VH-VL binders against Integrator complex subunit 8-like protein. Designs and how they scored, part 4

Target 1, 198 residues: Integrator complex subunit 8-like protein, of Dictyostelium discoideum (Social amoeba) (q54vk3)
Amino acid sequence: MNKIFGVKIDSQQKKRQQSNKNLTVFNNGRYLIYIGDIHFDRKFHREALRYYLLGCGLETAFYSDPVKTSVTNSKYLTFLSRRIFDCFYFLRAPMQAIVVSQFFGNLNQTCLVSFKIIQEEYYQLDTNYFQYIWELPLLEILLTTFTKQKDLKKIYLINQIISNPIINENNHPDIRKNFIKNTKHNFWKAISSNYLLQ

## First folded at step 17 (VH-VL)

Design x6 (from w4 with heavy chain K31R, light chain N34D)
Fold by OpenDDE, look of step 22:
Structure x6 (fold): chain C 198 residues (1-198), chain A 119 residues (1-119), chain B 112 residues (1-112)
Amino acid sequence: as target 1 above (198 residues)
Amino acid sequence: QVQLVQSGSELKKPGASVKVSCKASGYTFTRYGMNWVRQAPGQGLEWMGWINTYRGYPTYADDFTGRFVFSLDTSVSTAYLQISSLKAEDTAVYYCAKLEWGDYGMDVWGQGTLVTVSS
Amino acid sequence: DIVMTQSPDSLAVSLGERATINCKSSQSVLYSDDNKNYLAWYQQKPGQPPKLLIYWASTRESGVPDRFSGSGSGTDFTLTISSLQAEDVAVYYCQQYYSWPTFGQGTKLEIK
């Protein structure tokens, strides 16, 4: 009666290994962001941006779980978004910067900073990134500016976006949340593709 | 069938106000903007502006600011043009025309509304 | 604002003959990013609203007869009716939508 003692590999060890893998990936994302900071401080904005994007990519992949809005994660993301914003600004990518400003966690700040950029650099705004705007006030600023400039193409593009029912503030919060989540994801994917592969 | 139906002809005195209606049917009213175009008797076409039917944002051409007001009643898929302080020079046919965002041609027009301003 | 100038102001053409209407814009209505001319042609018959014929300078609107064609780029555009029909008697307008929409003064087409 050879009782083959099947060593129940302790589900706790798998959880620890998964936790350690998760910690390692998390540590790697933070490390990349740290390297980004070093480059940023040295005014190597392109390199800084690359490391920030890599770091964010790892973190977003890790946080594919509904990020319990831990207050700590939001502050970190806000800080990071500011650095990324600055990178885009210095790299003369104003529309990317405007999109990133939506991550500041303060709509007033977002609007103020974006307003300034829009007023100064409206002629250089890449229309391909209009689709990644979810804040209505920001769209309205763009619309107002382009209206003033009588740029019909851009006016129509913005009007198309603002007329999308999914952006309606009266939508169920879950619909909006999902829309924003997807828009954020798509934005990060787009910029990662554009700046990491080049 | 996609169509725009405007209100009937108006005769007004100088200084009066008029409100022209444009009722849309056959399409989602809020998906498309609405243009307004003026045509004086025997004259050409003048773009007056448009309104975003979803947000209610009006845009006016430079010559049509102040006395001209675009408005909406989305519940009945209707756009309105109000002209205040009417002048003889406002005598014209006013058209509404469907505006597709990204498709720049005015493909659907109302039948026009004649507004006559006479003392 | 972009000024649109049509020529001629009036045109008389015999039935079955070619009619040509020109339109000139004060500035280019060609976008470099999409390489499209933001120009349309409209037909207006007496007592009727304008009817869209051509958009993007050369694309015919649905239901428009093949005898109507648009050509040109930048600042110079042409509407051509290859074989004039009796029902083609109308005023024709060019319109740019590169900026605030503006129309040409119109060309009255009659049967000679």
Scores: ipSAE 0.847, ipTM 0.931, lowest interface PAE 0.6, mean pLDDT 90
Fold by ESMFold2, look of step 22:
Structure x6 (fold): chain C 198 residues (1-198), chain A 119 residues (1-119), chain B 112 residues (1-112)
Amino acid sequence: as target 1 above (198 residues)
Amino acid sequence: QVQLVQSGSELKKPGASVKVSCKASGYTFTRYGMNWVRQAPGQGLEWMGWINTYRGYPTYADDFTGRFVFSLDTSVSTAYLQISSLKAEDTAVYYCAKLEWGDYGMDVWGQGTLVTVSS
Amino acid sequence: DIVMTQSPDSLAVSLGERATINCKSSQSVLYSDDNKNYLAWYQQKPGQPPKLLIYWASTRESGVPDRFSGSGSGTDFTLTISSLQAEDVAVYYCQQYYSWPTFGQGTKLEIK
């Protein structure tokens, strides 16, 4: 049993992962994700986030391959979403946390955690990340909040998003799924650019 | 050739209702909002609110949250302003103006509809 | 509500001369995130709807003659017409769109 930073690393597990993914992922990415977990358990949220993003970056050739990025989303990033949410929350990046809450797979949970953040942090929400919201209930919470504040710029940004036919909740499921997939891809590319290259 | 064409002048008695129409052409109606602006005779301009033409979500300025209702008929690319329980002080020219969600200015206006409320 | 106050209320200027209209907001209309002033200028001729001239305090709308320019920041703004022409006789309004839009009371420009 070989332990590194409180994480068990099984050589057979690493070999199986390599053999299953020899065309789409890098060998070291999974190890970096586990280092991220060690930092997360120690409450070192910035380091945890950087290791999570770097590990997933290696799996995707740094988001240059859409197919590899889609595979990495399903295997790692969606799975890690709760921890990445916590990293953004504690790093005072509330809009990024709200985007990540959409990965939870439970709209009620998404709205609960995000409503609290929106009510407390609305004045600090980074508008560059509004484009990554695909759940209409979140957009309506934002719109209601900014309407109460009479913040015309943010109201206009939300209206621009909800007026786009591509986000229509009644679109064909294939269109909706593809939109969400592309939005997830663009989000991870954007936060990797912002949090790895600084 | 973006254009907003409003309905004609209205002469009404106090207590009546009026419905002003604003027909859009030359652009995709649901991609842009619609502002409503009031101008009393010899007075300045007063923003009344807007409606999101895709979702049908109206937003009213504080003074216009009662007797004033924004609505749509997207099948004919038309926005409506309805004013109920008309008062003499409602006498004004009412303008619609295209709302570009990214532009923040009102670049296209209807010709205006004069509503006169007199006994 | 952000109150917009224009000065003067009325202005008479000779053809070819410079006209200057001032606008003051009760609060700053400078949005810190993008560092832009959310201020527009409109021209309204008798019997016509308003026409957008300037937005973001200094950006000229398409088709607006070069003689129109806007300046200022924060709470104090100016519309300048560098060489007045007969067709410029109108009422001019400033408008903020930082919050719920509000207009100034208007400035009537006349040729003397």
Scores: ipSAE 0.720, ipTM 0.876, lowest interface PAE 1.0, mean pLDDT 87
Fold by ESMFold2, fold request of step 23:
Structure x6 (fold): chain C 198 residues (1-198), chain A 119 residues (1-119), chain B 112 residues (1-112)
Amino acid sequence: as target 1 above (198 residues)
Amino acid sequence: QVQLVQSGSELKKPGASVKVSCKASGYTFTRYGMNWVRQAPGQGLEWMGWINTYRGYPTYADDFTGRFVFSLDTSVSTAYLQISSLKAEDTAVYYCAKLEWGDYGMDVWGQGTLVTVSS
Amino acid sequence: DIVMTQSPDSLAVSLGERATINCKSSQSVLYSDDNKNYLAWYQQKPGQPPKLLIYWASTRESGVPDRFSGSGSGTDFTLTISSLQAEDVAVYYCQQYYSWPTFGQGTKLEIK
């Protein structure tokens, strides 16, 4: 009896271990990111974007875990930023592309690329994404552009953002780093909500 | 009580300068902009521009990019309008008005400052 | 610049009667993103600064009596005072904030 009972318990534990191993391999977010790269190489930008967002979403419990989100941002999203930028650009989502350009890790490159997009697409930039700009030079480019166009609503939105003390460029670097981290997390949550439901 | 209190009336000769003050109270000064609006005697209202009170960035209407300067002293929650090289046509009441960065009009106004320019 | 034209330039109305002031913009002030008309109405009593009455064409500012109402869309707007009171004697201005703010020339309202 004890032998059978012991073997029976071992069989259940083996089955659970095998099931967990299979689920881990099958649902790995890295695999979905790889599928995203396949679609990207084929110029299927919407599909590429969806797989990138789904893969990173699985790694972060869809951005509900701040620690996992910070790790995923460093491990995947920063390196994917140029591909995700291209996806937004070709999907005619210029404001989202401008936000993603801030992930490039080179402010001069960010400003150069974003300035060109802003000058070409200023009339259709989605104001829902203005809150995700953390680089003051980009905010000033937007403000100058909308001031030239006398677009008062967009001017007011930028002024509201630059009047918030949390984005002050003279703040302690730890305050700025935390603001950027939180803004990145909120952006990916918003983008995933918008683009994974379609 | 949210209010804007402006400096008293001024009588000036052509070529002089004037500095109108607008002191805010009852709200966080740097969270809202400040508009300046002109009303010549017997005439309507004319928007002159605004200043961002946190950054100190002025924006001027096209007709007001020369002799008109907006400035701030945030330590005393005060905005200023300076007019140089005064002309008789600058005779007007000058208003400050709180600028909410949301999408609606000017809800709080100063009492106005009459600037009279005559020889 | 967006030119705002009011009509009439002056209006005399008996106490308790309805007053109607029209405002026309040289281009639409309807913002497509939020589908709102960026238009405000102000009251300026003699010797006083302007007072905001209406914003977004039809939304009454807090503390403004319900006899004041705004209507219209695009380029054509109307301020209505349903039952004129003695305290309503003033100059009324429409103003757009779609672009650099501009005001109408004003409408002087008097008791007949």
Scores: ipSAE 0.720, ipTM 0.877, lowest interface PAE 1.1, mean pLDDT 88
Fold by ESMFold2, look of step 17:
Structure x6 (fold): chain C 198 residues (1-198), chain A 119 residues (1-119), chain B 112 residues (1-112)
Amino acid sequence: as target 1 above (198 residues)
Amino acid sequence: QVQLVQSGSELKKPGASVKVSCKASGYTFTRYGMNWVRQAPGQGLEWMGWINTYRGYPTYADDFTGRFVFSLDTSVSTAYLQISSLKAEDTAVYYCAKLEWGDYGMDVWGQGTLVTVSS
Amino acid sequence: DIVMTQSPDSLAVSLGERATINCKSSQSVLYSDDNKNYLAWYQQKPGQPPKLLIYWASTRESGVPDRFSGSGSGTDFTLTISSLQAEDVAVYYCQQYYSWPTFGQGTKLEIK
């Protein structure tokens, strides 16, 4: 039951949390993430997603604090990425799932999973989320797919993105890291607005 | 200030090749694509394809996937159209046109390059 | 591919009078996601490249006189010149950019 407070509990961290958060356990973001896991295991994907986003929202002052958002991304959202991906996939939100696949930390896995979704769901991909793709191989899969369909609008949107020097995979690591960080933050802000606030 | 200047007219024999240049000025060359459009004498306009000037990715219309090659030299803001194994039917004016990666039409055109293929 | 058919192939209009050019696409060029018509109109004078007049069916390009207007939706589109000027003598083309761009065959406009 050490997972009552979320996804990361060890004896030392549990002791420090108990001494400092006795009255705030109800509002603990880790607790809400745990509730999300319960809903996920029951296949209640919308509820799971909402609890994951609410829990991470509490940890980030609802994405208004860039330092807390960066910490929350590394501690919770990256770890939860596969489950959040599944939530979007089963909720029929394929473009959001493709964006989240970039959090897996393995480009080959990202491309494998996203290629399958793109081939199956290309006609339903929400173009508002194209701006959150930072991996060139994903953009190339999208471009090839829309070129086969001769869908000029989507081809142009992808070309806008791949023509931007900020997304160049050969940029200095600091420039690329900062771009990815900001893009992740903006994505979670947009997702929370859409799925928590209606 | 924004302009596309193309190379001069060409007279070629069947089987030869030709390379048309299109030099851009007055804008950031790699920010916009480049269309190529053909117009046979006394005929209408036919889109041939484009090239992404940042990545160098060409896209060809179905009828132009073989003998037609788009290329770039970004150091001099220039796009190229090369046509190999010229046929009499390739006689036309060839235009380049700036490609906005958006929903606009083609707003800036080169002056055109007449390629004449005759025995 | 989407075939664009213009009518008439040519017309003669008196100076100061209204000219109307029609364009019909073989399928709708109205994009469902943004509800916009992906259609443009071009003017081409002898020895010159085409000049963009109208995009999104009805939006006038910068620097184009207000006597030029575009209308229509889906498959049927119209270019109207409300008061013909001498410099408007040209061939006019419609063009769709919903898919791989295609142009109409052109309409030659002359002064009567």
Scores: ipSAE 0.745, ipTM 0.889, lowest interface PAE 1.0, mean pLDDT 88

Design x6 (from w4 with heavy chain K31R, light chain N34D)
Fold by OpenDDE, fold request of step 23:
Structure x6 (fold): chain C 198 residues (1-198), chain A 119 residues (1-119), chain B 112 residues (1-112)
Amino acid sequence: as target 1 above (198 residues)
Amino acid sequence: QVQLVQSGSELKKPGASVKVSCKASGYTFTRYGMNWVRQAPGQGLEWMGWINTYRGYPTYADDFTGRFVFSLDTSVSTAYLQISSLKAEDTAVYYCAKLEWGDYGMDVWGQGTLVTVSS
Amino acid sequence: DIVMTQSPDSLAVSLGERATINCKSSQSVLYSDDNKNYLAWYQQKPGQPPKLLIYWASTRESGVPDRFSGSGSGTDFTLTISSLQAEDVAVYYCQQYYSWPTFGQGTKLEIK
């Protein structure tokens, strides 16, 4: 009888330790965001971006389970995405901003802000970030704009992406979910590498 | 073997319509776009436009808007060029050519379809 | 649209000799981000569709003989046949795909 109680206690302790560790990571993430906010308010966008990315990285690590769509997580991510978006915009990294806009949790907003940026800054959009677009309407906006500009390279790149079966809206929801998850992960990894390590 | 096979020669009167087909085989039709190129007798090559075979999005060159329509039947891996209100100046060989979004060159061509417009 | 101009319009070369065809674009077809020239060369024989020979200005398409080579950058390009063969009699076209695809007017290559 006593051995069963010991294993239960150990599991609870492990759960508590894991919970405490998770709470600590969460608190650290919030702290980094706060520091980011301070820098942002001071118009130090590069520094702000670094702290936001660090905070976002911690958050994504903390919520490594993409299935946990807790309302709190969505709000947190939306907040971070908006600040990061602004940072990229002010740093004259419009394509990065466009990609980040996909994290707003509102496709209409994503399309509206992206449309504006694309129309104004189509000539300086970094093509390396096209691969991180998963929203079809956004791809269509890009395609339309680049077609108008007769930029064949960018047109082809977008067509390549838009013709990928994995982006098809008719795919099983799980396929799309996994694709988006992986794309998000790869994007944050790329951004972290480009902006935190340099 | 990757190949494009086009429909046979057409003789039409002015004002008529023609529909040229281009059937693809040996590759995934929807993975690659399709170019259309015109060549008037004794003349050079003219790019007409392309169609995204996956989404069905056509893009037309400036001189080929209005009377020219690109369409698809993906079930049979076939692209179509329709020309309406035919004119004598539309007399030409029309080619379909495989469009690879990454390599940019037209590596596979149909055999061409001669469309003759004569009164 | 980018205008492609070939020179000469016609060329007669003896068997085994070098053939050179030039192509000029009205604007640069060099993309700065990847440093690639968006230029292709095609061969067209009578009654046949064009055949891709060279892409990216200097890369040979698979199955194309080594005697064919492409060179140049920016606005000036050259197709060279190092040793002309009888089967090389054709019309040759340069094509840019930097913007809406456009072709040169063609160069007719004949045996002298």
Scores: ipSAE 0.837, ipTM 0.925, lowest interface PAE 0.6, mean pLDDT 90
Fold by OpenDDE, look of step 17:
Structure x6 (fold): chain C 198 residues (1-198), chain A 119 residues (1-119), chain B 112 residues (1-112)
Amino acid sequence: as target 1 above (198 residues)
Amino acid sequence: QVQLVQSGSELKKPGASVKVSCKASGYTFTRYGMNWVRQAPGQGLEWMGWINTYRGYPTYADDFTGRFVFSLDTSVSTAYLQISSLKAEDTAVYYCAKLEWGDYGMDVWGQGTLVTVSS
Amino acid sequence: DIVMTQSPDSLAVSLGERATINCKSSQSVLYSDDNKNYLAWYQQKPGQPPKLLIYWASTRESGVPDRFSGSGSGTDFTLTISSLQAEDVAVYYCQQYYSWPTFGQGTKLEIK
C-alpha cells in the first residue's frame, strides 16, 4: 500500500513542482512586464521595450508553442503587442511597429494604423522586416505605396512575399497556421536579438 | 529550356484592337512576373509595365495607361497584352520578358510581336 | 523617371580592338543599404530581342564571354569589350532598375 502511495505522491509532487515552476515563471514574466510599464510611463521606451521583450520571451520559452491559441495567451499578447508597438513607434522603428500591429487581433485596426505609418514614414521602413508580414491586406497597402513612390527594390520585395503560395488565404488552414506560427516565432527571435543584446 | 513564345505579327486599322500573347515554358509561370517592353521601328526600348502572374496585379508605366491592358491565363502559362483604339504611333515590336522578383535584369525575352497600324 | 544617356550613339571599332560604351544616369542608381548599382547592359542584334549581358553594373550573365565587362558606380557606367569579335556587332543598351525601368537610347557598334 505504501509504495503505490509513494509513487502517486511523487507524481503529484512532481506535477505540483512543475506547476509551481510554471507559476513562478509566469509570475516572473508578469513582474518584468510591470517593470516595463513603469519605464513606459516614465517615457523610457527603450528600457520598457527590453522588459516587455524579456517578459514575452519568458512566456514563450516556457510554452513549447508560444502561439498556442489559449484565450489567455491571446489577451496577454494583444496587450503586450500594443505596448511594444508604442515603444517601436517612439523609437522611430516604424517597420517593427507595423509588424507588431499584426498581433492586435483586429485586422481593420492593423491596417488603419499601419496605413498611417506607411504614409508618414515611408523612408524609414526597414526592409529586413518585410519577411515578417503575413497579412495580405497589409502587403497590398505596402505594395500600393511603394508603387506610387516607384521604389522598385521595395516593390520587388513585396511582390516576392505576396507571390508565395503559403500566404494564400485559400490554402488549407493548417498550412497557413503553421506559417504564421513560424513567422511570429522568427520575428520575436529577431527583435530579441537586436534589442536585448545591444 | 526556359522560353517565352509570342504570337505572330499583326496588321490592324486605326481604331481597332489587338491582343498579343506570350506563352511561357520551362519554368513555374506564377513564380515570376512578366514585363512588357515596346520598341518602335528604329527606336530604343521602352518599358510598358509588368503583371504579377500569381496575383494578377498589373502595373502600368505612366505613358501606357488606359488603352493598354495586361491579362493572364495561368492554365496555359500565358500572358496577354491588349491594345485598344489603335493609333499609327502604336506601330512597334512588343516584347514580353520574364520578371524575377530579385535584383536581376531581364534574362529571358520573347521573340517579339510586330504590330503594324496602317490605314 | 531616371533618364539614361549613352555615349557615343555610334561606334566603329576594328576587329580585335577594345570597344568602350558609356552610360550616364540622371540620378544615382546606387543603393546605400546594400551598396549595389541597379544597372544592366543588353545586347540586341538585328531582328532579335535584347540579350542580358551584365547586371549589378559588373556581374556577367551566365554564358556571356569574358571579353565583356561592366564597370562604374553611382551615375557613370561603362561597358567594355576587350577584343571585338565579328559576332559582337549589335546595338547595346544600358538600363537602370533603381526605379521604374528606363533604357539608354542605345549605341550601335560596328566593325571598322
Scores: ipSAE 0.840, ipTM 0.926, lowest interface PAE 0.6, mean pLDDT 90
Fold by ESMFold2, fold request of step 23:
Structure x6 (fold): chain C 198 residues (1-198), chain A 119 residues (1-119), chain B 112 residues (1-112)
Amino acid sequence: as target 1 above (198 residues)
Amino acid sequence: QVQLVQSGSELKKPGASVKVSCKASGYTFTRYGMNWVRQAPGQGLEWMGWINTYRGYPTYADDFTGRFVFSLDTSVSTAYLQISSLKAEDTAVYYCAKLEWGDYGMDVWGQGTLVTVSS
Amino acid sequence: DIVMTQSPDSLAVSLGERATINCKSSQSVLYSDDNKNYLAWYQQKPGQPPKLLIYWASTRESGVPDRFSGSGSGTDFTLTISSLQAEDVAVYYCQQYYSWPTFGQGTKLEIK
C-alpha cells in the first residue's frame, strides 16, 4: 500500500506536493504545537492536549524510540507544561494536572497550584497517577489531606511511595536526577497511551 | 521467618514510664509500617496508631495522642512504644503488628508485652 | 470513627456444627472506587496474639482452613465456620480498615 508520504509520486502529485509545502510543515513537532495553541485558545482542551503530546513526542523522536530518547529533552516542554496543566484541569483530570505541575521547574508554584486542586478535588484523584509524584512537599500535602479525611487507601499509597529509597531527597544528585527523568518518561508514556490512543 | 519479637513484661508504678520494643526480622524493616495495638485485660483490641519506618512519621489514634510516643531504631530493625506518666488504666498487653502499605490486614503480630501498672 | 458491633457476644456450638458470627459497622466500609469491603476477621486464642483469618470481607488468608468463610457487604458482615473443630475455640474479632482501624468487641466461641 502506498500513501502520499513515502509513496512513488506521479509528476502531477509531485507538483501538488510542492504547492502544498505547508502540509509537509504539518509533520514537524513545532507545527503540531502551534496547532495545539490554536485549539487551546479556542478552549478545545482535548485536541490541544493531543497536539501538544504529538508535537513534543515528534520533536524528541520519543514515539519512534522511547528507550533511547526522552521527551524531557524538548525545548518547549517547560513552557508547554503550564498549558498541558490547564488542559488536564479543564478535562477533569486533576491528578494528571498535579503531576504536570512538577514540570514547572518552580517548587513554590507547583505546591501553590496543586494545593488548590488537592483541596477542591481530593475525593476524585486518580490513584493510578500517584506513582508519578516525586516532590516530597507535594506528597506531604497529599498525605496531610488524606489523613484529615482518614482515607486509609490513599494514605497507604502515599506511604508506599515515601518509603521507597529511590525517592529519598538526600540521594546523590545523579540518582535523584535519573529517578525524576525515568518518572517523567513513564508518565509521558501513560498519558500518551490514555489520550492519544482513544 | 518473618517475625516480630517484643520485649518482656513490665511491672510499673503509676507515674513511671515504660518503653516496649518490637524487633523485626525476615523482611526489609523500612519497606513496611508498624502498627501498635492495645488489649486491656478481658477487653477487646484497640488500634493505637502506626509509624512509617522509613520516614519516622507517626500517626496516632485520637485517644493516644498525649502520653504515647512511637519511635524507631532502624539500625537494629526495632520499633518502640513509650508510655509516660503511667496510669492504672494503661495496664494492658501491647502488640506490634507489621503494616503492609497495600495489604489491608495485620498478618504478622508480635507476641505481646504485658504492662502492669499497680501501686 | 466507625463503630463495629458484633453479635452474639458469646456462642456455644456443638462439634461439627456451623457457627455464625455477625458484625455490623456504623457506616459503609465499601470503597466505591474499587468496589471492595474493607473488613477483616481475626481469631485470638488465650495468651496469643490475634491471627488474621479473612480480609476484604471474604478473602481467606493463606493457611486458613476452608471451613472459615466470610460474607456480607456495606455494613453487614458474617463469619461462618462450617464445621466446628475443637481448635476453633477462641475469641473472634471483626475489624474495618476503611478509616482509622476499629475492632468489634469480640465474640467468644465455645464448644457445647
Scores: ipSAE 0.720, ipTM 0.881, lowest interface PAE 1.0, mean pLDDT 87
Fold by OpenDDE, fold request of step 23:
Structure x6 (fold): chain C 198 residues (1-198), chain A 119 residues (1-119), chain B 112 residues (1-112)
Amino acid sequence: as target 1 above (198 residues)
Amino acid sequence: QVQLVQSGSELKKPGASVKVSCKASGYTFTRYGMNWVRQAPGQGLEWMGWINTYRGYPTYADDFTGRFVFSLDTSVSTAYLQISSLKAEDTAVYYCAKLEWGDYGMDVWGQGTLVTVSS
Amino acid sequence: DIVMTQSPDSLAVSLGERATINCKSSQSVLYSDDNKNYLAWYQQKPGQPPKLLIYWASTRESGVPDRFSGSGSGTDFTLTISSLQAEDVAVYYCQQYYSWPTFGQGTKLEIK
């Protein structure tokens, strides 16, 4: 009865290996960001954006819950958001930039920057990205601007969004959190599909 | 049944104020905006503006700023049009019409409210 | 503001005959992104509110008879009643909603 001593692979070794795998993926994400920075500095904004998105994608994939408000994911996104914002701006994708500005972690800054863009580039704003706005003040800025321009289509689109109860600031924090999480996720998917698969 | 029911006819003197009501039923009031349209006797239709019923944001046409005020009572699914400092030229039928943010046609109308301004 | 001009101002048509009402906008009401014309047609009978007939220039509202049709694009639009019925006596309005909603002056349709 040769009891094959099943080597209890020490659960700690598995955890270490998993931790090391997680570190490797993180390192790869950072590397991609670095490459993005190189391209950005060279004013190759499209290439930079691709690498930033790839880096972001790796980080979000690594962290099974990309929306987990882990301080780490938030910081990572905040850092990337500025560069990605700039990329979109230089690529003449102002609405994408506005959406990304929501990741700055400062609503006032988001509103100020977005306000300027909206005022200057209101005619070039891609309506397909309106759905990824979760900050009410941004919606109001858009609404005001489009109202001034008497663009009913855009006004109606914004009003449709702004009238959605899910965007209500008085909602339970969990509802809002979940909504924002899903919206962020969908946004990154959309951008990745649009810019990485080209 | 989706319907808009407006308040009855009004006779006012110049300088007076009038408040027309539009009560909605058969749908979620706050999900849809409300248009206001004026029609002077024997004349065509004139869009006055709308109100976002969820946020309470009014938008006025250029010719209907100042004396015209859109308001809401969401508890009773009612939109209001108030006209102050009435003039003879304000004599008209005023309509409310449901505003769908995704469908741009005005598919549901109130029956209209005649406001007559006479000295 | 976009000015809507209808023609004719009045029209008399025999029962069973075709009625045609034209509407012109001062600027295009076609959006390039969705390729839709932001134009509607309304019917208004005496003492009644307007009734939506057509939206997106050619889409019939629910419950509207098949004899009503909308056509056109850009700045020129047409409402057609293929076979005029007695109940079709009314004033018809075109309306654009590309910008601040504006209506045509109306066309009075009568039976000849």
Scores: ipSAE 0.842, ipTM 0.928, lowest interface PAE 0.6, mean pLDDT 90

